Miniprotein binders against F-box protein At3g56470. Designs and how they scored, part 10

Target 1, 367 residues: F-box protein At3g56470, of Arabidopsis thaliana (Mouse-ear cress) (q9lxz3)
Amino acid sequence: MVTRRRSKKKKKTKRKKQSSKEKEKYQTFINLPCDLLQLVISRLPLKDNIRASAVCKTWHEACVSLRVIHTSPWLIYFSKTDDSYELYDPSMQKNCNLHFPELSGFRVCYSKDGWLLMYNPNSYQLLFFNPFTRDCVPMPTLWMAYDQRMAFSCAPTSTSCLLFTVTSVTWNYITIKTYFANAKEWKTSVFKNRLQRNFNTFEQIVFSNGVFYCLTNTGCLALFDPSLNYWNVLPGRPPKRPGSNGCFMTEHQGEIFLIYMYRHMNPTVLKLDLTSFEWAERKTLGGLTIYASALSSESRAEQQKQSGIWNCLCLSVFHGFKRTCIYYKVDEESEVCFKWKKQNPYENIWIMPPLNLIDLPLFDHRI
Key: E = the ipSAE of ESMFold2; O = the ipSAE of OpenDDE; V2 = 0.75 times the mean of E and O plus 0.25 times the DockQ between their complexes.

## First folded at step 5 (miniprotein)

Design G3
Amino acid sequence: MTVKIEVRVSGDPEELEEFWKKIYELAKELGVEIYVTIDGDTLTIRVTVDGDPELVKRLAEEIRKIAEEYGYEVTVEIREE
ESMFold2 (binder alone), alone request of step 5: mean pLDDT 72; pTM 0.635

Design G5
Amino acid sequence: SKVTIRVEVTGDPEELEEFWKKIYELAKELGVEIYVTIDGDRLEIRVEAEGDPEKVLELAERILKLAEELGLEVEIKVDGKEVEITGDPEEVKRALEEIKRALEE
ESMFold2 (binder alone), alone request of step 5: mean pLDDT 65; pTM 0.589

Design G5b
Amino acid sequence: SKYTITVRIEGLSPEQLEEFWKKLYELAKELGLEIYVTIDGDTVTIRVRAPDEETLLKFAEEVLKLAKEMGYKVTVEVNGKTVTIEGSPEEIERAIEEIKKALEK
ESMFold2 (binder alone), alone request of step 5: mean pLDDT 70; pTM 0.662

Design G6
Amino acid sequence: SKVVILVEVTGDPEELEEFWKKIYELAKELGVEIYVTIDGDRLVIFVTAEGDPEKVRELAERIKKLAEEMGLEVEIKVTSDPEEAKKLIEEWKKRLEE
ESMFold2 (binder alone), alone request of step 5: mean pLDDT 71; pTM 0.650

Design G6b (from G6 with T79V S80D D81N K87R W92F R95E)
Amino acid sequence: SKVVILVEVTGDPEELEEFWKKIYELAKELGVEIYVTIDGDRLVIFVTAEGDPEKVRELAERIKKLAEEMGLEVEIKVVDNPEEAKRLIEEFKKELEE
ESMFold2 (binder alone), alone request of step 5: mean pLDDT 70; pTM 0.627

Design G7
Amino acid sequence: SKVVILVEVTGDPEELEEFWKKIYELAKELGVEIYVTIDGDRLVIFVTAEGDPEKVRELAERIKKLAEEMGLEVEIKVTSDPEEAKKLIEEWKERLEEYLKE
ESMFold2 (binder alone), alone request of step 5: mean pLDDT 69; pTM 0.653

Design G7b
Amino acid sequence: SKVVILVEVTGDPEELEEFWKKIYELAKELGVEIYVTIDGDRLVIFVTAEGDPEKVRELAERIKKLAEEMGLEVEIKVTSDPEEARKLVEELRKELEEFLKS
ESMFold2 (binder alone), alone request of step 5: mean pLDDT 68; pTM 0.612

Design G8 (from F4 with T45V R49T I77K)
Amino acid sequence: SKYLIVVRIEGLSPEQLEEFWKKLYELAKELGLEIYVTIDGDTVVILVTAPDEETLRKFAEEVEKLAKEMGYKVTVKVTSDPEEAKKLIEEWKKELEE
ESMFold2 (binder alone), alone request of step 5: mean pLDDT 69; pTM 0.610

Design G9
Amino acid sequence: SKYLIVVRIEGLSPEQLEEFWKKLYELAKELGLEIYVTIDGDTVVILVTAPDEETLRKFAEEVEKLAKEMGYKVTVKVTSDPEEAKKLIEEWKERLEEYLKE
ESMFold2 (binder alone), alone request of step 5: mean pLDDT 65; pTM 0.571

Design H4A_j (from H4A_h with E58A E65L K87A R94L)
Amino acid sequence: DPEVKEKLELLAEFIQWLLEAIKRGDPEALEYLLRLLKFIYELLDELAKEGSPELAKAIEELFDLVKELLKALEEGDPEAVKRLAEAIKRLLELMRKLESK
ESMFold2 (binder alone), alone request of step 5: mean pLDDT 63; pTM 0.474

Design H4C_f3 (from H4C_f2 with E10A E17I E39L E46A E61A K97L)
Amino acid sequence: SEEIRKLAEAVEKLFRIMERLAKAIKEGDEEAVDELIKLLKEIWEAMLELAKEGNEELAMAIYLLYWEVEFLVRALEKGDKEAVKRLAERIKKLLELVRKLAEKLKE
ESMFold2 (binder alone), alone request of step 5: mean pLDDT 71; pTM 0.597

## First folded at step 6 (miniprotein)

Design G10a (from G10 with L18F T45V E52T E56R; at its last look DockQ between E and O 0.01; V2 from the best seeds 0.00; counts 0 for: pae E 18.1 > 1.5, pTM E .750 < .8, placed apart)
Fold by OpenDDE base, look of step 6:
Structure G10a (fold): chain B 367 residues (1-367), chain A 97 residues (1-97)
Amino acid sequence: as target 1 above (367 residues)
Amino acid sequence: SKVKITIRVEVTGDPEEFEEFWKKIYELVKELAEKLGVEVEIYVVIDGDRLTIRVRVKAEGDPEKVRELAERIKELVEKIAKEMGLEVEIEVKVEEK
């Protein structure tokens, strides 16, 4: 116990000393007229805007105001070749290169509430990572299969944060592991396997209204209620059209959406009926934009019709070496032939930026 | 040509060791499949003292990579089984369509 408190104190003292030195270096710019400050900040790359916002309260407020409140999720890309990370803001179409040496050898598992779940397959280490704050919350080790999915309920800063994964699926049994914030150990729960006799991998996991929804590669939906320690396979199956090359599941305000991707047709959007547990096809997202990635998908209600980003599915795409996003309108009139290719699930994930993007020591000043 | 390879691994031994064994095989197969850019389906069945692992490799257009993957899986499964003191039988079935 004593060693962890000393490490946290030393990190807090280093952060306070860095923030004080940054304050000293930019003190000369605190007095810029609001208009000049706005002009300077408007010209800053996202990287430098994020840095500039940490300078002082006035630069902060100006950086906030000139950052169009990018309530859009950001795409984080994980390099395969180096410990480089690329943050992409789809609203500004801006990229930001980041380095997180502390994540060397880690892969992403899940994203929610501005936090990443990271896993090291060599050390079996799990940690929550906030790429914006560089905060790291380690948890007990867990061996995970390469395609094993894991989800969490909310930010690990909450005492209600729950981690969930299915660790084993046998003929007879499903083994679920859960980890509550401040637990010492994983809770193991074993349930009778009611899934189809084929080895089913969980491809999508969503937490909604206290329950984990788990979609299998076969399209079976299961739920786990951690409060009741209850596991069930739901009756509803999405209509399998042959030729789906991927699916994405997301939650928005208690509603669960499932999107199937097809090579030569529009995506099929399904909404779960929470009463019948049947999937209903939807021709529209009702003003929702879904930012889809293979591990987790984010959703946003667009309030402003003026953005043109209404009823959209946003997907990461690679055009050669250029990373970008595409928006596909999901409405009754949309006849868009999808040219989407399934990507490595661990290459990118959507992450919600904090509302106060401004206090973020995103950039290692050691370069 | 669509090449489908099915590797069947049957292991007899202590059921307590089966979980470690199939996990090692599972990771190995996934890593190899990722490196080769092939799709694999892995099925694991534990039935008493018998573990069955079925690996289905599907590749479009590169039968050689799929064959190479199958041989690598076979060799590595044999190695891991030997290291764990497990008796293993491996059947490789190649279907070309």
Scores: ipSAE 0.000, ipTM 0.201, lowest interface PAE 13.3, mean pLDDT 76
Fold by ESMFold2, look of step 6:
Structure G10a (fold): chain B 367 residues (1-367), chain A 97 residues (1-97)
Amino acid sequence: as target 1 above (367 residues)
Amino acid sequence: SKVKITIRVEVTGDPEEFEEFWKKIYELVKELAEKLGVEVEIYVVIDGDRLTIRVRVKAEGDPEKVRELAERIKELVEKIAKEMGLEVEIEVKVEEK
């Protein structure tokens, strides 16, 4: 079942004067399941620090509690059967179920900066949703085809937030729609279709350095520069081995990474050379961990190589009835076979929690 | 009145300095909490090239004295950051009742 943190926060606020008479303090201990949720951002070395602090009498006397929080993206699973949503933090290996009735009938489009872009295919409603604050920001309606992708440049709380989608690909033309914050309506732009193959659909979109990079299912890379209203198909093609059954694309500090997945061989990692627009195969992720999901992916640089999540691809998996993830090393020569299966793109997505998670109403800390 | 102080420190700079910096802040806060007899929680978040430290102080007392305590912590954090060549932004939130 899903934990109703907002409801508990509201009850806790009403009962603040009763804190000495109630068991509210009992729920604030870090050893309780609810308090572990408040610590979900933290990972090693917090685990070791907590254990050391628990045995030291000086720590007990001062009532000082140190939590070293290593922020990790969270994986959100969207239920097919009800309004429940499962959150998973791989750093703590902990699941939490929540209910978001405001998302009834919506599917996910994209995730960035702690926000989800959600779309209702029956009403054509678009909205931004922050699962950590439950804030909603409605956007103008737009009809979207089932496989149509939409992305955004930054959080909707910014006046520079821009939505981007390709609404039509005909033999001769590509039609795109953009929406800039505080605009009255969608802007439509039409460009010559210069894609090299028939029946192209865009399956990966990332925003980097003011530009949307769009990868088709056929391996064509296009870009859209909204400041210039400029669209072009780039000449480079990623080297793709036969038998690829999916891909992920992400951005980190201006660098574009593309990962091709295979059922019976190791994934390949490619980096885009922004000068030549050629793809180069890499043996490592350069210290990154990529949290991969079909519609958008997250990346994270690790500070310590001892963590075991260095140079990893983190993927959603099922273990019986539990939804978890697995870390796949991309920098080792080991031939441990990874049997990846392509999943429904609307089933899950990675999202980066805010740095102030502990103070938010949903994740209030008890101690 | 009862007050809660939240001090949030956001650090940018050389990531190799982050571990030493937050450990110094930890010892500072621990020492101050012991000397003042206040309950303190410290949370440290490292996110690539950014370090965030939050210090929560729960204290009983005059709001002006509580704010003076928060400003002293802010001054000490800024001093340590300057000595280590790190850029910091510090927010202090005081909540009464």
Scores: ipSAE 0.000, ipTM 0.157, lowest interface PAE 18.1, mean pLDDT 70
ESMFold2 (binder alone), look of step 6: mean pLDDT 77; pTM 0.727

Design G10b (from G10 with W22F K23E Y26W T45V E56R; at its last look DockQ between E and O 0.01; V2 from the best seeds 0.00; counts 0 for: pae E 20.1 > 1.5, pTM E .733 < .8, placed apart)
Fold by ESMFold2, look of step 6:
Structure G10b (fold): chain B 367 residues (1-367), chain A 97 residues (1-97)
Amino acid sequence: as target 1 above (367 residues)
Amino acid sequence: SKVKITIRVEVTGDPEELEEFFEKIWELVKELAEKLGVEVEIYVVIDGDRLEIRVRVKAEGDPEKVRELAERIKELVEKIAKEMGLEVEIEVKVEEK
């Protein structure tokens, strides 16, 4: 039988071709912003930095191996004046200040798969932005209200990328707008608003298993299936009232988690039963670390022992003039003196850096 | 035997008074959790000038001793409220499982 070519010759040829293409394509050997490169280098342990300084060509392998150990979501802070953008890696407690002139006038909507969805409320422009590569992918314009949430299903480089937003025009109707990557225009659908409570606003949106889950500020959960153009209000209600400091919702491996935040009480952790669509309270995060931000949140399990961040809720804070984060260990009984307060949703968001950041073609083994 | 104590505390006051009252109740709950080694759950609502606290304590042992503990907690909460000049409503429920 004719087997697929996976010989050492094919790998060696691909590596050589890739290296020469990078030299031919760029006048510089680095396409990443200098600040991001410095942040990546600073994540190396001392022993690997010593190895990289001695053998430049093997630096790539050391960086890749350490990425498995040290990768975690980063927190990005957006300046109100657009003066600067700060990336913070809580696992290594390192900051990187960046300037993104492409984002002047934009606010963040959502983060997933290493991409930000950005919106300009004055021009109604939408774009995807990757802060690690600085790639931009413009989207058709759309008017959104100030508190209107928008999400997407996956990276815009995928042919499966779907944008989704939902709003209540009146108490009787909701409007859903979607955009699929190859569509001509936004698709608009109107449904009867079958939510059980007055004054519902959609506070959290998560894409999982082909559908969007939408949570209201009153704890009602709804589902939109874009393949069926189907909207339904699900039967489950959390056993406790919504938290006074808001909530976070996230997905991990097909499971949906909801965290209610209170001023003077431990957060309440809930898991959605995907068969009954009822919420079950959990006393622990079950080994997950939740990186929580107002518009979207990230989760991770692989950084248990070596990252120093494990089985906790990571929250952004402003301490004095320095922006950082705190860790709340949900599976420990703790004092209710925790005073975390709901923040401006556009001030910060968690973003997952690419696992292969060091593999970017701009790295030159000469330097 | 497993016994559940539910203590519902409702108090009205200025926001600053309500926060101070809650901090004192939390100190009480923290001492209970540490000294008795019991599982404690707390549910809090602060709505303007109204504070509602529900404290649930799960304990093992003699139901009559656990009921005595519940009454002692009620008395301590009432004492804290009186010291702060706050009017408090307290309900205590003891359930055997």
Scores: ipSAE 0.000, ipTM 0.108, lowest interface PAE 20.1, mean pLDDT 70
Fold by OpenDDE base, look of step 6:
Order: structure tokens, then sequence, then C-alpha cells
Structure G10b (fold): chain B 367 residues (1-367), chain A 97 residues (1-97)
């Protein structure tokens, strides 16, 4: 415990000194006329716009105003070969390379509220990581199976942040572990296994209205209420069609959506009825765009029909060395380049950028 | 006596091959568990191109029969790996309590 507190203090002190030196270097440009400042900032790549915004309040405000706050989720890609991370903005089709040597040997587990849950399979270390701020919140160690999904309720900056995982499924019992942000230890809860006797891995987990919804590979939906310490298997089953290539579950404003990708078929969108716990097929997302990834999926209400992104499913696609996204319009049944292949679940994840992308020390080029 | 078998399977391959291998091993273990009425715990670790499966079988009975079962599981896992063209390492540990 003592050694990590010293490292955090040294990192904060170095960040304050670096932020002060960057402020000094750009202080000479504080007095640029607003129009020239806007012109300079409009030409800055997002990386440099982010850096420019840390310069001063005026540059911040100009950078804020000229950043099209792409309220779109970003795709983080995790290289297998190096400690390189690539952020992709689907709206700008721009890539940004990042290095996080502090995440060496870590894989992603989940994304929510601009935070990543990271796991090191060799050290059993869990941590929250904000790629934008480089903030790191360590947790107690937990051994996780590879296929073991983990979710969290909200940003770890909240005292209400709850971690959830199913650590064991046996014939008779399900073992759930939960961790509250201020807890010393994992809470273990054991429930009678009411899942079907088939292999049930939890592939999708979402948190909605105080409850964790867990979807199995067999399409069984289960609910865990941490407040009641209650576990139940819900009656509803999505229509099983043979040849599923992917399953994505997301939450938006208390509504739960499930997307199935079938071979040679358009994606099927289901919405959970919270009264019956049955899945109903949806031909429209009501203006929602779902950014799907295997570990977690993000959702955004599109306010502007003008973006052409309306009622869409967004999927990451690799075309050779280039990362791109495909958009499937749910309402038009129209595909913009529907060459989807199932990807390694740990290679990429959607993350919501903070609204104030401006204060982000993302790009410390310490080679 | 209570006998605990731990079978550790380590395999390297493409993630799609590893997923298929895991599914086959799972169905095998499930079928054996159902047929024998034994409790099975499975732990899976995939690390890139490496899959580690740990099967823990808890059975009551003759240690020799349980050892024979462990060897039979090993043979079937090796067969599945060979059929898939995968290199597999298998460790079997039998603990009597």
Amino acid sequence: as target 1 above (367 residues)
Amino acid sequence: SKVKITIRVEVTGDPEELEEFFEKIWELVKELAEKLGVEVEIYVVIDGDRLEIRVRVKAEGDPEKVRELAERIKELVEKIAKEMGLEVEIEVKVEEK
C-alpha cells in the first residue's frame, strides 16, 4: 500500500510541473486575436487541440468552442504486439496513437463513463484507467477466468461505483463477487444456479437502474440486484437463430437493447420489456446509435438527423491495416459496407470521451 | 475417500481455434460429469494465443477409478487437440482427501 501512494504523489507533482511548463511555453500566444486563435485551433489536429486547450483559459475556451464535441464514443484498440493503444474517432475517421506503459500486460475488461476496467492476467491486478486523464484507481486483486466478464456501475470517481462479476458457475451454485469503491475486500455472494444445464458463460453485462443484467452465450438473461443481494434468471429468451456471429448488449436511459449478428442476415435488434422481461424485436432505435463492441457497447442519442447517423449500429471493422467503422441503419435495413467479422473481444472497446476533452494530458510524448 | 482431480490443459493457437477447442473440451467435460454424477469446476485463462483450462473434478469413490477417469479425460483431450492440429500440454493431478 505505501509504495503506490508515493508513486501517485510523484506523478501528480510531475503533472503539475509539466502543466506549468506547457503553460509557460504557450503564454506568448495567449494574446492572439480571437479570430486568429480560432483559425489556429481549427487547423490543429485533435491531439494538438487537446494540448492547446491546456495552455490558458482563453485557449481552453476557444478549443472548447472549436472542438466539435464529438459526443460519439471513441474506439480504443489494444495492440497485441506492443504497448501501443490507438484511439479512433469514428466521426472524424481519425486515429491517435497512445502509449500507456503503465498498462503493460493489462487487458481491457469493460468500459463505462470514460473509464476502462483493466486486468493483468499474470499479476491478477485490477485497475480502473481513464485513458484521457491517465488516472488509475487500483483495486484488490482478483483471479479472473479469460471468459469471465466484469462490469461496473459508474465511474470509479463516484462512491456509488460497484464492480460486479460472476466468478464461478457450478452445477448447483453461482458465485458473484462485488466490490464497492470504498470496500477493503470483495463481497462474495452465492446463489443457487437456476441457469439451464448448458454451458453458460456470461458474455454481456450491463448495469441499468441499480441492477446488473447478465446475458449468457445461450441467450439466458439473469439479473443481479446488489441492493437486495438478489439473483434471478429472467424468463425471456431472444430468438435463437443458428449462426450467431456476435451478440451485443447495451443500456440507454433505463432501456436494454440486445443486438444479434447472424451470418448472411441483417442484425436483429431486441429491446427488453422490463415488465414481462421478454425481448421484443425493434425495427427502429428511436434515434439511438449503438456503438457495439464485444465487452461493452455504448449508446448515444443522435440529436442531429443531419449527421446521417440515426438509428444506427456502429461496428469496428479492420480493412487490412486500417481501422474503420461500419454503420448499419436499423430502420432502413441499409448497410454501409456490412463486412463484419467477429473480432477478438479484448482487442477493442468503445469508450465515451469526456465532454471536457480539453483538460486531457493524453499526449505526453515521453518516448 | 474424496478424490479431487485437477486436469490442467495448456494449448496455443489462433483465438478462433482456441474458442472451438474450449467448446469441445467443455462438452467433453460436461458429458463426463453428467455420466459419472461428479462435480466439475472449470477455470479458463486465455492469454493472446494461449489457452489454459483447469478442470477440477470432485468425486467420491475409489482413487484408482478416479485416476483411470483422469487418464481417460487426458486421452480424449489429446485426441481433440490432435484432430484440431493443436499442440497441447496436459497435467493431471490426483489428490485424495
Scores: ipSAE 0.000, ipTM 0.196, lowest interface PAE 12.5, mean pLDDT 75
ESMFold2 (binder alone), look of step 6: mean pLDDT 76; pTM 0.704

## First folded at step 7 (miniprotein)

Design G20 (from G10 with K30E D49K; at its last look DockQ between E and O 0.85; V2 from the best seeds 0.00; counts 0 for: pae E 4.8 > 1.5)
Fold by ESMFold2-Fast, scan of step 8:
Structure G20 (fold): chain B 367 residues (1-367), chain A 97 residues (1-97)
Amino acid sequence: as target 1 above (367 residues)
Amino acid sequence: SKVKITIRVEVTGDPEELEEFWKKIYELVEELAEKLGVEVEIYVTIDGKRLEIRVEVKAEGDPEKVRELAERIKELVEKIAKEMGLEVEIEVKVEEK
């Protein structure tokens, strides 16, 4: 609804016109029919969507409905020196600094459905933490090896929530530990080791359609079905170039994607064929944006091919002293070396914010 | 035709004794399967003081060797359980099409 005109105007005249356009835009936004309201709200960043949802019940319902389709993940940065963390909204390019003393000594393990799984290696305490509500759900203690990975199936507020970890591979066997809500203790399951000896470690875990998919540092993919207590190791390996500098695995609507990062080459994008369990290289993400972090990643489908984030990887970066993210477009050929630098896996993670932040104690809709 | 033999072993006891028990069974069953040239899959689940071992003998190999392996596994489980003072329940399922 804004018309752009070219003019050679003085700065003060230009500034006054900008304020006029912003006032006009705001007034138009308030007085829209329902179909135009949805169009406008779908183009708003989360903070403005939250502000819009405060206007009345009809707008609240429209805004919440559109958040289901259009909510972008936020990036969390954890401090090395104190109990602080930083929430970064890439759509607004804005940060919120928060302090939570109760997380002292904890490191992040996994992110899913708006919740973080946190682990204290000194006390062996496990904790679900919601950074938006500050809700905590403590779990039974568990000793974990230094680089051991852990995942969960869904929010801990659900009775179907399952925690899952797999021990670093030994030559004879693999140990899996699970915990269901309402259980009194951890369940241990042991399976024959069909991976290459004890130098394999699990680096990526995703949950999809009732199954945990686990990727090792050597590229072995294994799956665990907790309902059947079934473990299987797939014979194939993802094709990757020498000198991989990191990898990201994610799930979107039952499809599994794997991305290998390189220091001097463009990323390799792979998709798993769930019928054959073979990896196939892809030159596109099929309209997805993947928000990639080492322990877990988020994804969303873009509505428009014209979107600047269509077929993109979103990665944490530093420009001088500023923490930001970049969008790397997967489907465009580039002769320039990709300049992403591998980061400590415990320093940042992507998280999906809840649909209504106005009703939460942590955030004022004006922030 | 497919022949599948599943041996399920259930034991209750002290967790340290259960860990010693399943490790002995696991190692000896793998060794025996290798000597007979039969493929097996071994699953071990511990839930508190309860242990379940499930051994699946695959259809690949000589049908007589598959039956022989299953019988020897059952005898091995009973022997080790007796030596450790553990009471075990063993169920054997044979599926033929």
Scores: ipSAE 0.011, ipTM 0.431, lowest interface PAE 9.4, mean pLDDT 73
Fold by OpenDDE base, look of step 7:
Structure G20 (fold): chain B 367 residues (1-367), chain A 97 residues (1-97)
Amino acid sequence: as target 1 above (367 residues)
Amino acid sequence: SKVKITIRVEVTGDPEELEEFWKKIYELVEELAEKLGVEVEIYVTIDGKRLEIRVEVKAEGDPEKVRELAERIKELVEKIAKEMGLEVEIEVKVEEK
C-alpha cells in the first residue's frame, strides 16, 4: 500500500515557477525610476490611478501624490427652479445631476477643501455641506445680506476650521463675526473703519497663511488675522477700475492672485507682493490654472503641460442647455477677444473633489 | 512720554443687550475723545455672553486731558451699564512709554 505518495510533489514545483515569473514581471514595473513612475501615473485617468495605487506602497504614494496634483476642481451648478445640482468635471467634460433635498431653500456662500458653505435666507441657517459624502455640519444661525460674503479657512472636519464674515460697515467701525468649528456662538470683533468713504461691499475673500484677505468692490484690500484679533486696510490698490465684468481672488501656496476683466477685454492677472502689499501684473501663471467663480476660486499647479489647461483661467459658461467651462491662456497675448458673460454669483461654484472620489457612492454608476 | 491709557470693560449679558451697550459706548467715547482732542482706538470683542471693550488712548501731549478722558469714559460706562441693568467691571491701566 506504500506507492501513492510520490505523485503529489511534482505539481507543486511548477506552480512556484510560474508565480515567480509573474512576480519578476511585476517587480520590473515596481522598479521604475521615480520620474518614469510619475510620468506613467500622471497619464493614468483617475480610475486607473486608483487601480495603480493598489499595486504596491511606492505606487500608492506616487498615485496619491499625483492625484492631489492632477485632480481638477469640479463645477457645481445650482438650479434656480428645483433642488437639482449639476456637477461638471472639466477634465472629463462630464456632468452628473444630483439632488440634495436637504439643501432646499439654501444658497451657496463659499467653497473650500471639498466643502460648501450653504445659507438659507429664510431661516438664517448656515451649514457646511460636502456634496460628495452628503455630510452636513450645522452652525449657529446668522442673518446675512444678499451681497454679504463669507469665507472659511479649511474643512470643518478640522478643529482649526474658522468661518469669517464682515457683518456691518459703518462710517466709524466695522463688525467682524467669526465662528470656530464646534463653538456654540459667534465671536464678534469690532474695529475702527479705515476703509475709504466710497466703500460699498466686500466682493472677494480668501484665507492664506492664517489670515483672511478681503477685497472691496473699489479695490481696497483688507486683512483680518484671527489669531491676533487684528484688522487692517492694506496700502496697495490694484489698477482695477470700477465696473469689472468679473473679479476673482484666489490663494495658491501662500500667494494671492487677483483676476479682473471688463466686457470684451482679456483678463488681467495680478499677484500680491506680501512684503509691500502692492499688486504686480502677471503675464504668466507659472503653470498654475485658476478655476474662477464669483464666490470662491480654486487653483491647481499643473505638472504636465496638458494641452489647453496650462497657464489658464477656467471660467464657467453656458452654451445653450449645456454647462461647460472655457479656458483662457494667460501667457499668450491672445488676439482673440475674450468674451465672457457675467453670471449670477450664486449659480455656480468650483469645488475640489476628494482624492477617493471613485470610492464614493456618487460615482459608482460611472465605473 | 507717550501715555497709553487702556480702559477695559467687561460686561456679561444677552447678545442683543451687549450689542446695544457697546454701540452706545463706542459712539459716546468717540464724541468725548473728539471734544477733548484726544486720539482713541476702540476695540470691542464679544465672546458669547462676554463683552470686552478696550479703549486705547494715544496721547502725545496732554496727560491731563487723557486722565480726564479716562475718568469720563469710566463714568459714562458705569452710567450706561446702570441704565441698561448690566453689571460691569472696569479696569483702567495707564502705561507711560
Scores: ipSAE 0.590, ipTM 0.855, lowest interface PAE 0.5, mean pLDDT 81
Fold by ESMFold2, look of step 7:
Structure G20 (fold): chain B 367 residues (1-367), chain A 97 residues (1-97)
Amino acid sequence: as target 1 above (367 residues)
Amino acid sequence: SKVKITIRVEVTGDPEELEEFWKKIYELVEELAEKLGVEVEIYVTIDGKRLEIRVEVKAEGDPEKVRELAERIKELVEKIAKEMGLEVEIEVKVEEK
């Protein structure tokens, strides 16, 4: 067991009056053998790791060095009528409600690196928002069609951040708009439309290794390389069985995964082979967990089988008025009994919290 | 005898003028390329008041058709620019394999 210093102000006052036996107890906990300390710390969830790091300098250094680098993504639910938001941490199975008046009238467009891209369709305002720090980065206005998708490459605090959107205005050409950090204006680029006839919209956009990959509703995958100002349709078509009612796409360590959802059969998992440009159907996620939401999804490498959160699709649900998620094991061969329904794309999105939670307004660390 | 010709057209102007110009060029270049049986790639970028149109013409084993198309594209661009009162800068680059 770890001795916590939950009330440093009160503990410092009590320490001035502490007996020699209490000093010996504190020294004993502080002087745990390094191998035992590492074992204890490695088993702590992030919140307990942060609290344990306040014990002394030695514990602080050990806690930081062993801190879990890959925390679970959080699920944000957006209220339809006010600026209240519900955050759900599936690793702790905890909810909290937050109030973001700065987002009044905005809807979510994309999530990456702990940032939300938010758009007001009435004023054409665009901004980045970090719900953990409440930082806000306004962007130049942009008109977008109702079903138009937007993505970005990395946190807006980086000088390499690039915003991207794509539309089809006619059968003849595709229009791409980009905005590079600190640019004065949006850049427009036009390319020949090489997409299949009856294309209606882009369903998914992911950024990977300097490139935006765009999936259409007809299963065409296109690539935009902003460094070359290059657009092209990739040759491979993902196998899609009849009755598909939605999909999710994500990137993990340069690999691109596509999940097709169905009303009456198990989801299918596909991986793009960037060498051959062929899609390979997979029976498993290979230890990954995909946190799926309509506009953007998150992925996480399996950390420990003991958690029970590995090799899964994590899908948002409403359960007894509580906004949570369910975990669907991809390795299981049982058919899904519950019919999955496509949800409102603006209702929720996954977001990665920062690794250092202790300095955030969301967390109270000075009790 | 594989030839690649790149035609770069640069124009400065108001966004409305630039949009009208590139759309006219795009349509006419595609029609001309179809008539000559030559494949083209047309790329358009607008960055503020600067328009760039890049036409790439690639043909394997028939460089005469490629050069003919490139000359006609240059003439077309100059004609439309003059009609619209726009100043145009044209650069033609020829690469032979």
Scores: ipSAE 0.176, ipTM 0.671, lowest interface PAE 4.8, mean pLDDT 76
ESMFold2 (binder alone), look of step 7: mean pLDDT 79; pTM 0.750

